# Ledger of designs, part 5: VHH binders against MYG1 protein YER156C

Target 1, 338 residues: MYG1 protein YER156C, of Saccharomyces cerevisiae (p40093)
Amino acid sequence: MNSVKRVKLNSKMSKQICTHSGSFHADESLAVYMLRLLPEFKDAKLVRSRNPKDWEASDILVDVGAQYDGVKFFDHHQRGFFETFNEKYKTKLSSAGLIFKHYGRDIIKTILNNKVSSSDLDLLYDKVYKQFVEALDANDNGISKYTIPKDSNLEPNFRDNAISIPGIISGMNPNWNEDTSDESFDRCFARASEFIGGVFVTLVRGYGQSWLPAKALVAQAIDERMDVDKSGKIIVLPQFCPWKEHLYELEREKNIEKQIEFVLFTDSSGAWRVSTVPINSTSFQFRRGLPEPLRGLRDEELSTKSGVPGCIFIHAAGFIGGAKSKEAVYELAKMSLA

## First folded at step 1 (VHH)

Design s1 (framework vhh_surovatamig_d1)
Fold by ESMFold2-Fast, scan of step 1:
Structure s1 (fold): chain B 338 residues (1-338), chain A 122 residues (1-122)
Amino acid sequence: as target 1 above (338 residues)
Amino acid sequence: EVQLVESGGGLVQPGGSLRLSCAASGFTFSSYWMSWVRQAPGKGLEWVATISQSGSETDYVDSVKGRFTISRDNAKKSLYLQMNSLRAEDTAVYYCARDYYDSSGYYEFDYRGQGTLVTVSS
């Protein structure tokens, strides 16, 4: 007989994602959600299965298959697996970390509607991993946040498992006295995936739309510092923004570490604030405080004693103050330098 | 804590049948996928069959497809493997295995029983 070669036209435009069935955890719940944010996978069918037949039929496997090839298989449970996010990180990747490592830039671009530059994308890619995904990777791989000395009496003062993302996701599995069918586990997984995905998207949007734009404002304020005060120790922002992380980073980039001591900005009411710069991001100690004789004073008393009209307050600890004008908060900062 | 106890193995002629049973205890049996794995003398472990929590989904290694049937009874906390048309190459110790995932990692088979020996010979 005459052999005819035929090409089967497949009208199916969606891909198939596979992850393991049964009890689920935060890493694959997030990994599946992240994949489905991508245009390529937005309409993908999800199959939850430990059967090789379903693995073969799938385009991508997360947290199942005991393989990692960076193309189809994204599992971290095989022996000898030591993949990290990059050379700067020591935390072993979970399935969430593996998917984020390979697709993270595209995931972030999708969440931000492609409104991000390549350099800003690299900054967000690292920040999102460091602030969110790394902790999930560590939890899934049994990696502790702290290295406790071998002969230690250190006990936690409280338990936080029920309010951690991994703990919340684990609690979303069917309970022993509920429907424990495959269908029930799949419904619970879908809810868990949407929950952790919502947390993730909110965080990424916050970083991309609010935290990141503050960098440009802080950079400009630093560049203009000599026009504010000859010392170069006072910067002015046009409005309140998350300035602290950007300030420390930009000081390092510009080789002016620890030089800026006061930040002036307007609050939402239009009044001005003078803020000290903390020694580090977690400290209540500051590089230079507001004047001690003025601390705890308010309104007319503060204005009279300082000689600066329009003052509103100086906090008792001396880390922040407020006044009705830019000129007033500048004078408060300037007299602190004397 | 977790216990899996296999039974039903024995000597059978080629073409014969055996039904293996596994009694589970120490965990919520209905919440886990379960598998049968086997080890022929001097060889490594080979996956044979898998069944979902409800029993709605099953899968088999190609060499036993159409001959073996995996099933479960969640009320009795028991797993079964019906083996038909047995061949000499099916000779192995058969283990009941629990599929597991935990917060520290995913283990495809975290527990197995002591095994039951199946010998197919004339």
Scores: ipSAE 0.000, ipTM 0.152, lowest interface PAE 20.3, mean pLDDT 84

Design s2 (framework vhh_surovatamig_d1)
Fold by ESMFold2-Fast, scan of step 1:
Structure s2 (fold): chain B 338 residues (1-338), chain A 123 residues (1-123)
Amino acid sequence: as target 1 above (338 residues)
Amino acid sequence: EVQLVESGGGLVQPGGSLRLSCAASGFTFSDYYMSWVRQAPGKGLEWVATIKQDGSEKDYVDSVKGRFTISRDNAKKSLYLQMNSLRAEDTAVYYCARESYDYVWGSYEFDYRGQGTLVTVSS
């Protein structure tokens, strides 16, 4: 959901945001940050309170007030609350999900400095929810990644609580033997909100400014593939970009599924890379590997054995290699096709 | 005691259709959301479809939308899954599952499932 109307800031006092006092969690930490990104709330006063008088004085309440009306109250703690992002999702919304559902498009548009089309905005709105916000909603609502029957013995291989976003935010609360005054909790909340907000903004900017524009570069590289190699199995990107998701989708759109086997691009050092294409977006298996006799070799040994001058490496697993020139990585890819 | 008994699984060719049934007993069937969950050989559990107590709301995993239809008959205490345009990747053991809502965390969990019925999509 978007804001219905863009409101000019008036000469009156700034808006007021309210959330609950005391111990805080990832959902309202992010919700408050997201609201403050909006022009209407950028200078808003934050009050952390469970007092009804503070709720009455506030323009918007997140994670407090035991109500959800989509205008002023954005709480999910009331009994019988079953709101989801849309009909495609089963995950119950937390306060973060509620704010993102209503303001998400405007939040994304603000992060991207209004440099996004309506159709791209819809795509980013879904992608950001699916990749980031849904997991926070699930964590806050006690929903597992897998739907596990009570009689199952599924056990994790390791613990990751201390490095998860919810775990990190939880750890940012004052410890029991520290200053546990309201002022201390408020200072800790501000740091937590900035932390999760920074992660969120970085993700959104990555998707909007880097992930999305890569589609056009990959499409052009596919269109030019026959000029790279007569097989049509090798593409060259004019610069490095996040190509994987776009490649699979563009192959489907162009009716050439599974045909591209190697992607050539420059790395940050100016050297060239040859990357294999995984069989699908979640696989560590690739359509065609680099030559087995060359795997694990480096520098002069690799150059000598391959007959290709200027080689740098081929990974032991054969999924990626590097060389000093475009011609060298092309020869490594071409040898792989034989 | 809660019991869920699936039936209707079997061998079917790609593009074929199959209808799964689940007979529920030991609880008030009409009071619960019901779901179908599957497990392909060597893979984890995957949620497939959910239906509200009165049948008014239905949800599906993206890979089966337009191909599968979940339904229920509260008078017969039965849950169904109509599976059309079956693909090799639909091969799995299919489980009937009862959903409970946990108000403390605001989430749905499967508190009971049946023994499962095997669906094999192959020539």
Scores: ipSAE 0.000, ipTM 0.081, lowest interface PAE 24.0, mean pLDDT 84

Design s3 (framework vhh_surovatamig_d1)
Fold by ESMFold2-Fast, scan of step 1:
Structure s3 (fold): chain B 338 residues (1-338), chain A 122 residues (1-122)
Amino acid sequence: as target 1 above (338 residues)
Amino acid sequence: EVQLVESGGGLVQPGGSLRLSCAASGFTFSSYWMSWVRQAPGKGLEWVATINQGGSEKDYVDSVKGRFTISRDNAKKSLYLQMNSLRAEDTAVYYCAKEGDYGDYEWYFDLRGQGTLVTVSS
């Protein structure tokens, strides 16, 4: 039952993917799923084996074979392997990162039904790696999220292993007291591959169908900023969208870094919001807050004290506020600039 | 706890012979396929030989076919590699591996033992 031997396939019209047998991890689970998204590999047979005869019969090997040639062999377990996604990244690639590096653009293009431009594809390729694949590469290579100083007394307050993607995938292997045959491992691998693949596809669709289209809205809002306020520090979006990452990138492209301080947009109720801009994409600090005397106030009290009719709220931290009209949130932003 | 302890390596002249041994503990040895894997200086891991549970089925990398013989003794929980007609290119650290261990994280290889060094040199 635990045999790693396979009969060599004599088919030249179907592809074969090979990965190692036995215990599996997030990297090759995702890598196999990503390959199967491609037209060339959608009907590919998967063989999980450490037998070189099965490797010879395969068109592509993932996380097995102790080689990386960018064509047939995609393994990262050999010494002297230091491949990274590109020169901007320091994280050593796992098998997932290797497959994504070589096929990532085609994988994203397939998920989005070829409805993406070349330049937008490059943005998605980098974003998907940065937000998702890099963390899997790091986990697989034992790379820590933080560089801990020598004299650090940092201790975790809780364990999160069971709710991380690598931890979940690890937990999907057969348990010691269950069926540990090759067939059982293969069934568990298939479930794990579908699970992580589903997460990956959902993420890529979200980025391509929702995050990416927001760029055009933010670009137009920046172009129209002088019509909003003479300072050029306030922009208006026609609706809520994921604006933050696009704002920083577009400011850089237009040579106006750190200039935009407030973003006005409508929420789902038709009311308006005024949002501050964080100093960077991961910060809880903002470039300019809403007025301190108005923070924590609501409705009539806020409208009276601000002198702006139709106010709804200003958060106690001053990072966001709301009002019934565009004119009202503009006035709240405008007075913050004084 | 799975433990694998390799031994039998050493310095040998080209054309010589060595017999490697692996002592297994912490699992039901007779229920698993076993393999020998090697790592030459400055190279990646290379699979060398595999043997099934009962010893009836064996496979080798082409470069060692006819020169190396894998065998096992389930009663002694031991795996062996008889290496004949040794060549300079056989110089490597040899590791004993249980089914399911190859292809895992790099640190996992250290848990299978330190390996045994084979140096083929005049």
Scores: ipSAE 0.000, ipTM 0.114, lowest interface PAE 23.3, mean pLDDT 84

Design s4 (framework vhh_surovatamig_d1)
Fold by ESMFold2-Fast, scan of step 1:
Structure s4 (fold): chain B 338 residues (1-338), chain A 124 residues (1-124)
Amino acid sequence: as target 1 above (338 residues)
Amino acid sequence: EVQLVESGGGLVQPGGSLRLSCAASGFTFSSYAMSWVRQAPGKGLEWVATISQSGSETDYVDSVKGRFTISRDNAKKSLYLQMNSLRAEDTAVYYCAAEGYDILTGYYDYFDYRGQGTLVTVSS
């Protein structure tokens, strides 16, 4: 009979990853974790060294070596380095951004067990960079989210350094009065790399398994819009899902940008909602608000003044409302178009 | 089900040559690094050689360096071990093995293998 045998394989065969020794940061902590997700580097030995002999012996160098060739060297500390993720981004890449730029599609495929199409993979590749990796690149390169004028007296109301991912990773280094041996730094690095890697994998899995499936629901709702209202400005979703980013992208793909003004869906209680569409993904301004005279009203008062039975509420800002039936939220959307 | 079927062993005199083959099925062969391991009579398993997924990288136990060559053909889903200048100490049952990969942890140390092995006897 064929017997199942377990053997411990010789780790000498593994690829070798090199990064710098001593104090570590979020970018190379994530970069090393991301590489180890790949089949080529899954069992790679990590050497943390600034010695050129260790660089020569390594298969890939991250955040060390003062070179970028897209094959062996992935460092951003050399003069004249201005690489960005692509032409749509201005943020200079860190070592995390460099590794994600070159291996990101394969990293995402690995996390999702190869259960993703090529087009969906491109969508996730951009989304993961935009939502997570870009902020790490910016932090490492000293880039601020906002450009503040030189003569501005703008000061933050509170400090958040200790709760940001870069701040948490920085805080995982050995303290000055602890064991600061190379072995201690390496143990702390391994913990930091696992922490940021865990956050990264959770985010990618959420996008691939939860956020991405919402695209099909939004696409169908857009295709059925003329059956909802002759204007084509109202869509209906079968349940609540993350629709906003998909709506903007699908509008671009279908050449109907800025045309959808209301989204109808059921909430967790089974009641219906009517939501306005923001002018863009980051705005609190909307394409068309719910009627001003109805804003802030609830229940019987709202139903009486609107003439629509079964109303529950319209938010004071006019961006969302609710009612007991699909017909009621449709009427609220329809009267907003008049 | 993962299946690994080794062949090519036999009786050979010291200084002779043999080529071992391993036919793989039940998994995506090109996605795994492959190894040859051997077990001499009355001894434990000993790693002999490994080859990367693409075949671009190889490594060997010191006692066989320069004498053995590991290779693979991903289209044929086959692994090979060319053994030259055989010595009595090379007498063993030879098994092929595939590396396991845990995608979430990025680590592996063990992989189950299934096969009968192929016996190599080096004797005058």
Scores: ipSAE 0.000, ipTM 0.096, lowest interface PAE 22.1, mean pLDDT 83

Design s5 (framework vhh_surovatamig_d1)
Fold by ESMFold2-Fast, scan of step 1:
Structure s5 (fold): chain B 338 residues (1-338), chain A 122 residues (1-122)
Amino acid sequence: as target 1 above (338 residues)
Amino acid sequence: EVQLVESGGGLVQPGGSLRLSCAASGFTFSDYWMSWVRQAPGKGLEWVATISYSGSETDYVDSVKGRFTISRDNAKKSLYLQMNSLRAEDTAVYYCARDYYGSRGYYEFDYRGQGTLVTVSS
């Protein structure tokens, strides 16, 4: 009876985030930005300090404190730390990876205004880590994209550190002979955090608003595949969309791995394409190519030799072809199955 | 006033060894990550190695891994770089640098000394 609205006297209205002082890196610059996207940290005070008294006063510590407990301390610099995003990844987490591992789903939901299902959120969570955060984790931990053989004389053809995100963030620190006060570092950190945060948010929005909606189109195309061809190996999309990653995942979910061999869709000109399906997401080899005798042929020559009116081309490698109608690209796909 | 003073450089034959030292003053040495950075003749600065507050964590640029060892003595406020199997390509002015978190292959330091020259030549 008689409920009263009251503010808890011991409740803080804002949180405090702590990270290390001085020179800053891409990982904690992003981690702090990601935390501040969340409602509970939106108005958080940032303290940049290596003083244990400031750590004690803080609600969350990022990239400082030499501890990881998944609650208050999110540092990866202590010995014996080998945390990865999950069992499928080998890359050791940085502070950005730690914050993303714990808060990533809520961060993505916030960026997308809660307009995402739980299953699609899991898909975006993995994709954002794999495409963006993992590279930052690897860079911070000195892990190269390629393993170079021992005694190799390989040298890069050009330098790209100044245009990489970690290199850009590094370059935003005060130089050794400039104002190196705490105030100067803090101003530079704020600018760096906003820069990397803007890149991150743009990427997440692109995935959630453009890449993700393609999944529904691919799912419907798979469901309708038997109406396209009795083999079930050809699917039709109503328009071009990023279908490849969705196809592999949906095949896995439906236990039809490696069954879809051709994808038919319209290009921006209104003409039709027939695309082969690569054997995996990183391969230039396909499950089934377009017919060898037709590869490299165009227009009237292709239409005559194939017996299919309205052909435009079949690439010399046999991975894609085009024609003026859906019926024509269907016939090119169908004859490839013979 | 923060001061870093390097010593131990000199002329050495290829395959030889040198030990660089850095004496720190004007700050609480044990509260900072420390790095060695170098500048070869006509080249930009290159990060070489970094060490954590206690010495429990170290990192190196790939070209010196297995050949160089960074260490520190917090009681003496000193930083060291043991350089073994020296190559002509290691010829550079070596700088002791104060770093707030570790450079990890970038020029991420707030203060450096005057440098000590290392020449690897026949």
Scores: ipSAE 0.000, ipTM 0.137, lowest interface PAE 18.3, mean pLDDT 85

Design s6 (framework vhh_surovatamig_d1)
Fold by ESMFold2-Fast, scan of step 1:
Structure s6 (fold): chain B 338 residues (1-338), chain A 122 residues (1-122)
Amino acid sequence: as target 1 above (338 residues)
Amino acid sequence: EVQLVESGGGLVQPGGSLRLSCAASGFTFSSYYMSWVRQAPGKGLEWVATISQSGSETDYVDSVKGRFTISRDNAKKSLYLQMNSLRAEDTAVYYCATGYDYRWSGYEYDYRGQGTLVTVSS
């Protein structure tokens, strides 16, 4: 049998990742970083080349080769390519999205040191794509966040081209009058890949270690709502946490959609906040605002006009307020229900 | 060593036809998308046409649709461009290139042949 020879050949071969040479972008910079997080690619050599000889020698190709087979080739530049993350998304995948689609769960598990359940992993997989990777896919495929009519007079208040992640990565390429050797581009690519990879890992850790655990705190606050106020419209969090997305999900699960109108919690100073609940996760409109006559008022003036001692502020838009005690913010929420 | 060798260019009258050929070696030709790109005198590179690995999918720049036909023979490792109804604006050096389209996501191909000159003139 030739098994011994095949085993020896495999053990002598180092893993190799290939992506295109020259000017680089956010998608393949992130894709290469994500692959190298995986145990099988942690020690992989990176070759940046548009030469098919280098493609043949590589174990995985990212953003080069004009093919997608979900095993070796992960490119989206071929005509007739319409892959999306799943049936819920319409955004065409870039190479970052392709790598994340196939390896995303293992990538997230690696970042979180395998300290995540299967159901939580599915939540994180969708959340990471929706909040981060989808925007990179869209940018790389020329998909705009907004469709602006050609005869529209809509103008942005400012330009932000230099402060987007794709813009920052593009700015990390060598300038035309600098060292534009292959070695210089490769050094710049390595720096860019580490930069976007660091942002990605920080966000994934934040979601897994801080965002996800907040779900249990919000669930308990909902279960205790009738002890806070007989209306069931006010919840109290035992500490500050990211509550908004969990609230909408838990309301649906508990069949109490749109019932919670105010959330009470402590800020970093130990003072209390009363927050309204937005109509939905993307809206700036709220289910119920704080009282109109109190909006924009602060300190003693607010305390006197409201009749509630220890008030600090109510925002002019009426969506949030603060006071020195739980009792004070509860009273502000309670009078809003009248 | 990857090599792409173009041939078939020449002087032709407006309305005439030419067939360009590209002989490929040094890589697995049947596994890659192939393209034709051109460079008119004093201008940059312009993508002209692309063909998928099997030849089942083709795409063209709007100015040549209905006039040009890209094809391939994987057994011979050859790429072709049939050019009909040629116009003065088609005058350019034509290059065979690996890959699909240099316009997408900064996809650039670093390998192309020496090119073949097509001159459309009365």
Scores: ipSAE 0.000, ipTM 0.129, lowest interface PAE 19.8, mean pLDDT 83

Design s7 (framework vhh_surovatamig_d1)
Fold by ESMFold2-Fast, scan of step 1:
Parts: sequence; C-alpha cells; structure tokens
Structure s7 (fold): chain B 338 residues (1-338), chain A 122 residues (1-122)
Amino acid sequence: as target 1 above (338 residues)
Amino acid sequence: EVQLVESGGGLVQPGGSLRLSCAASGFTFSSYWMSWVRQAPGKGLEWVATISQSGSDTDYVDSVKGRFTISRDNAKKSLYLQMNSLRAEDTAVYYCAKDLEWGYYDSSFDYRGQGTLVTVSS
C-alpha cells in the first residue's frame, strides 16, 4: 500500500504562563493579568504549580523558579536580588514590577488601543509605576513608606490593611474552613487577578484618556497667555483639568520656566477660580500669592475691599480664590501682579 | 455640618510656649489639608501654617519658621499648633481652617472656627 506525504501544519503556538500554587498575593495576581493583556499572551494557558516539569513546559514564569533573566524567569524571591525599576527608584521590584518593567509600555499601548505617542507613553510608563506599581512592589518586599527612627515606639493610629489592594487580594484566598483544593485556589486567583487588573486598567485609562489630554489644554492656554494679560503671567483653561504637572513640563519645554504665576479656570458649579502656581510639588510655597489684605475674605466683604464685584473667596493662605465671573478672577490675578 | 472648635489659647510671657488644638467634625478630616490662620488686633487675616492630608508636607509663614510646628492626629480628628519662643508680634486670635480637599481643584471652601485668643505679654 501507498503512504500520502503530509505537510506539517504550523498551528499557532499557544503560550503558557506559570506562577506558584496555593496562597496568592497582589504582585503575581497583577503580573499574570498584565501579561494576558498582550497579544502574545492573550490566549495563554495559566498553570499554577511548583513542579519543575510545569516550569520547563512554560514560556514565562512569574513569582516562581527563584530566577530573574528578563526573558523567561520573573521571580524576586532569590537571595541578593535588588533589581529596581530604574536608577531613579530605590524600591526593590516584585513580580508585578518585573513584568511592568519589561512589558509596561506595550501593556499601556494595548489598554489605550495604540492611541498614544512615544513621548506620552514614556510619561505614562513612569507615572503608572510611581502611582501604582511601586507601592505593590514595596508591600510585597516588606518595604515601608517611611524610614522609622531608631528606638521609635511609633504605632499606626488605625489599621487600613483590609481596604488596601494587597489586603483585599489576601482576603480573596480560600478561608481555612472552606474548600482548599488546588482548583479552589485557582478559582480564587482568577477572581483576584480580574479585580486588581480592573483597578489597574481603570487607572491607566484615566491617565491616558483624561490626565494626559489636559496637557494640550495647558499648552494652548500658555500659547494664548499674551491675549489674557500683557505680562504673559496669567493663563486661562477652558475647563477644569489636572494642569499642575503639565504646566511645569511645558514651561521647561518652551523655555519659560517660572513665568506663569496664575491659572484661571471654572469649577464644577460654573463659577471661576484663580489659582497660584506652586514653586514645587512638595510645599505650599507659590511663585506669587494673591493680595495679602484680601486673604481670608469672602463674598460682599471681599468684593467691597477689592473693588471687584462678584467675588466669592480668597483662601487664608493666598494660593487660591474664586469669583462668579472670568473678569473678576482676572482682576484678582492682575492686582496681585502690581 | 462642618464644625471646627479651637482651644489652648491664653496669656503667655515672651519666650514661652503654647499648644493650640482644633477639634474637627462633620467631614472626613483625613481627606483635607488643614491650616492655621491668625488675626492680630486691628489687622487683617494672616496665614500661619498648612499641613497636608497625611501630615507629610508642611509650610509656614517666614516669621514663625523654626518656632511653630503644625501637626495632626487623623484618628482623633484633631489639628495642633505647637508655638515656641513666642513674641509680642504673635499676639492674635488663631483660627483652625478646613482647606481644599483636592489641592487646587477646589472641591471645598475654607471654613474657619470661632478662634482662640493668644496674648504674648510680659
């Protein structure tokens, strides 16, 4: 009898992700979720195992295997490991930080449907790490937010573990008197991974779709500053938006550092605000305050003393004020420049 | 209803110390920046000190830097001002002020209590 020559059909190679079995934590719950957002891992099988045969069969290992090579092994539990996100950071990475370090830009691009420039992607990559992933890395590695002085009997005023993301994830493990089979742990892990992943995606989407677009509004306001006031020190935003981080960056990019002193914008009620610009993000120091004689005054008293009708308030510290009209907050800013 | 109740004011000699307290109620104290402001007899309101939600950032008017310390206890919903090396110029009514919830995003107004009188006199 005859034999037919058969062509080997190259089936799409499915990836396999491995992480440890049993009790789970926030770091690998997020790491697995982040990987599965990527096209190359979207259809990946997840195996939760401490068996070396399952590790050999896997394409990527997260929080297991006691190795870090940046290709297949992404574990931080080995002695002498002190990998950080980059030279600006001192926080030791967990498995979440390791995956975010290597895949974070692609993860962010995927969440934002590739609607982000390279420079904006770099901004989001750093921002997402600093605001979210670093705290998870620190928690998993037992790193405290503050350095406690020697012989300090410092105690927390309250407990917050049950409302923190790591605490919530920990609480999602099977209880001792429930089904503690591998299948039960795997089901609980899937729920925990979806929960932390949802929080992560919401945060990234908020930064990319809401925080980041504010940069264009601030840039336009800077470009139009001479139409607002001859000094060029007052800008007007067309609506409420997160302007502070963008202002400092745009001033540097445009070589006008420290020149913008007041920002005018509308609040949620439609009334206007005049805000000072802080000299840095760690202090209530500002480049120029609102007039000292008007600080702490409100409504009719403020309107009378300032000579500006429709005033609502000037904060006691002089860093912000409000009025019913754009013209009124402009006059408050303008008199501050005299 | 937002309530701020100041206490701890009194008569003190120059070079002396005094600790002001403010008891807050009717809002989530830990979510707001808090300030101390003062009004000297016959003068306008003057900002003295500000503290962030967690207490990690503080700022002071130049005349009190190194002498005054602002602090807070979020569990007790209390704000404090430790005043050392007091001078005659520090004589004023001191007010506890509820600051902005979201910094410059203006989700709240500055609410002041009834004040506590500090008199620095020999």
Scores: ipSAE 0.000, ipTM 0.114, lowest interface PAE 23.5, mean pLDDT 84

Design s8 (framework vhh_surovatamig_d1)
Fold by ESMFold2-Fast, scan of step 1:
Structure s8 (fold): chain B 338 residues (1-338), chain A 122 residues (1-122)
Amino acid sequence: as target 1 above (338 residues)
Amino acid sequence: EVQLVESGGGLVQPGGSLRLSCAASGFTFSDYAMSWVRQAPGKGLEWVATINQGGSEKDYVDSVKGRFTISRDNAKKSLYLQMNSLRAEDTAVYYCARGLWFGELDYYFDYRGQGTLVTVSS
């Protein structure tokens, strides 16, 4: 049975979040978790209800109320709702996308303990939406990952619903033959919200603490490129890092698009790699390949034919090569420019 | 001696279909992920599709998703690419490659075949 709780009078004000009762999905499970990360909602009471009295008493409503005003109501179920994340995106927002659109920068700042610049925050805001939240928005709105041609009958070879995040969250609801009381649904919702929230926070921390710091390394490597080679087409990273997205962005910012052709870095074994630069982040096409006569060769054969001591390999497709020293991979890159 | 031999290329009209095949020999086919890569006239190599050792995981470049299907038959030591709704921009030499594209770090294609030409034109 529901208990009436007396409001404690102290110096803390508590907000109230409302979402719908009963069966829950990934979008509002994440939305509620994201809100509770914020200082103003950290101690918020969650009410799961479709009763107007509970809506009136709440400070914010998620996935309930059939309204979107960007202040109190964050629902996407009303007629004529076509809100997207911004002009670059076509995916209709779910409750998760709505909350992320309005609070995403503050949510990311909170996860990263306010250790992020405004410029980097904008970069993370877009990346987190593109890599995680957009897929949840699409799933909730019945939007397919693939555009299937009208005359094509595409059938999946296997079922994967039970191992997707939306499928896992759906599976966390009480089964029909279990306790289906409001209290049981609320307990299950709390577990689901913690689960998807943990996945989300881990992803955001990875981007902020590992992916983002690579930008500074790539920027420095670009600034030092003329010291590497007079052409300015070869950069050196102090170690492997996720460089590709940052390279394309930095080239655009510096008006040197398509100029960097080779990236040199150390692998986990301490040996050096020379990587080509793909045309774009999803393409296997590259701006300039390693020399055709050297492709597919390894070790002593490669060192002899190239005239470069200490070579390890050059892949058959010419995308990447390796050698024991920085000097060796530099010579492989340099001869590719000839 | 590792060998990869492609077949099935040809001239096709826009909207048509082709099925490419690759016959593998000289190694344990079922131990390796396999890929299809292509080279359009005057362009560099472009990764098209990858399939894992058992055939349970597949990945595609965005421009061919929903149109191309990669598959393999480990018993026959063969790799396939079913190409539907072909466009002029799909015109390229298609290569069978041993290994996969890891994205940002590594391109472990250690062998590729001689290629098969696909021309999409009226």
Scores: ipSAE 0.000, ipTM 0.109, lowest interface PAE 24.6, mean pLDDT 85

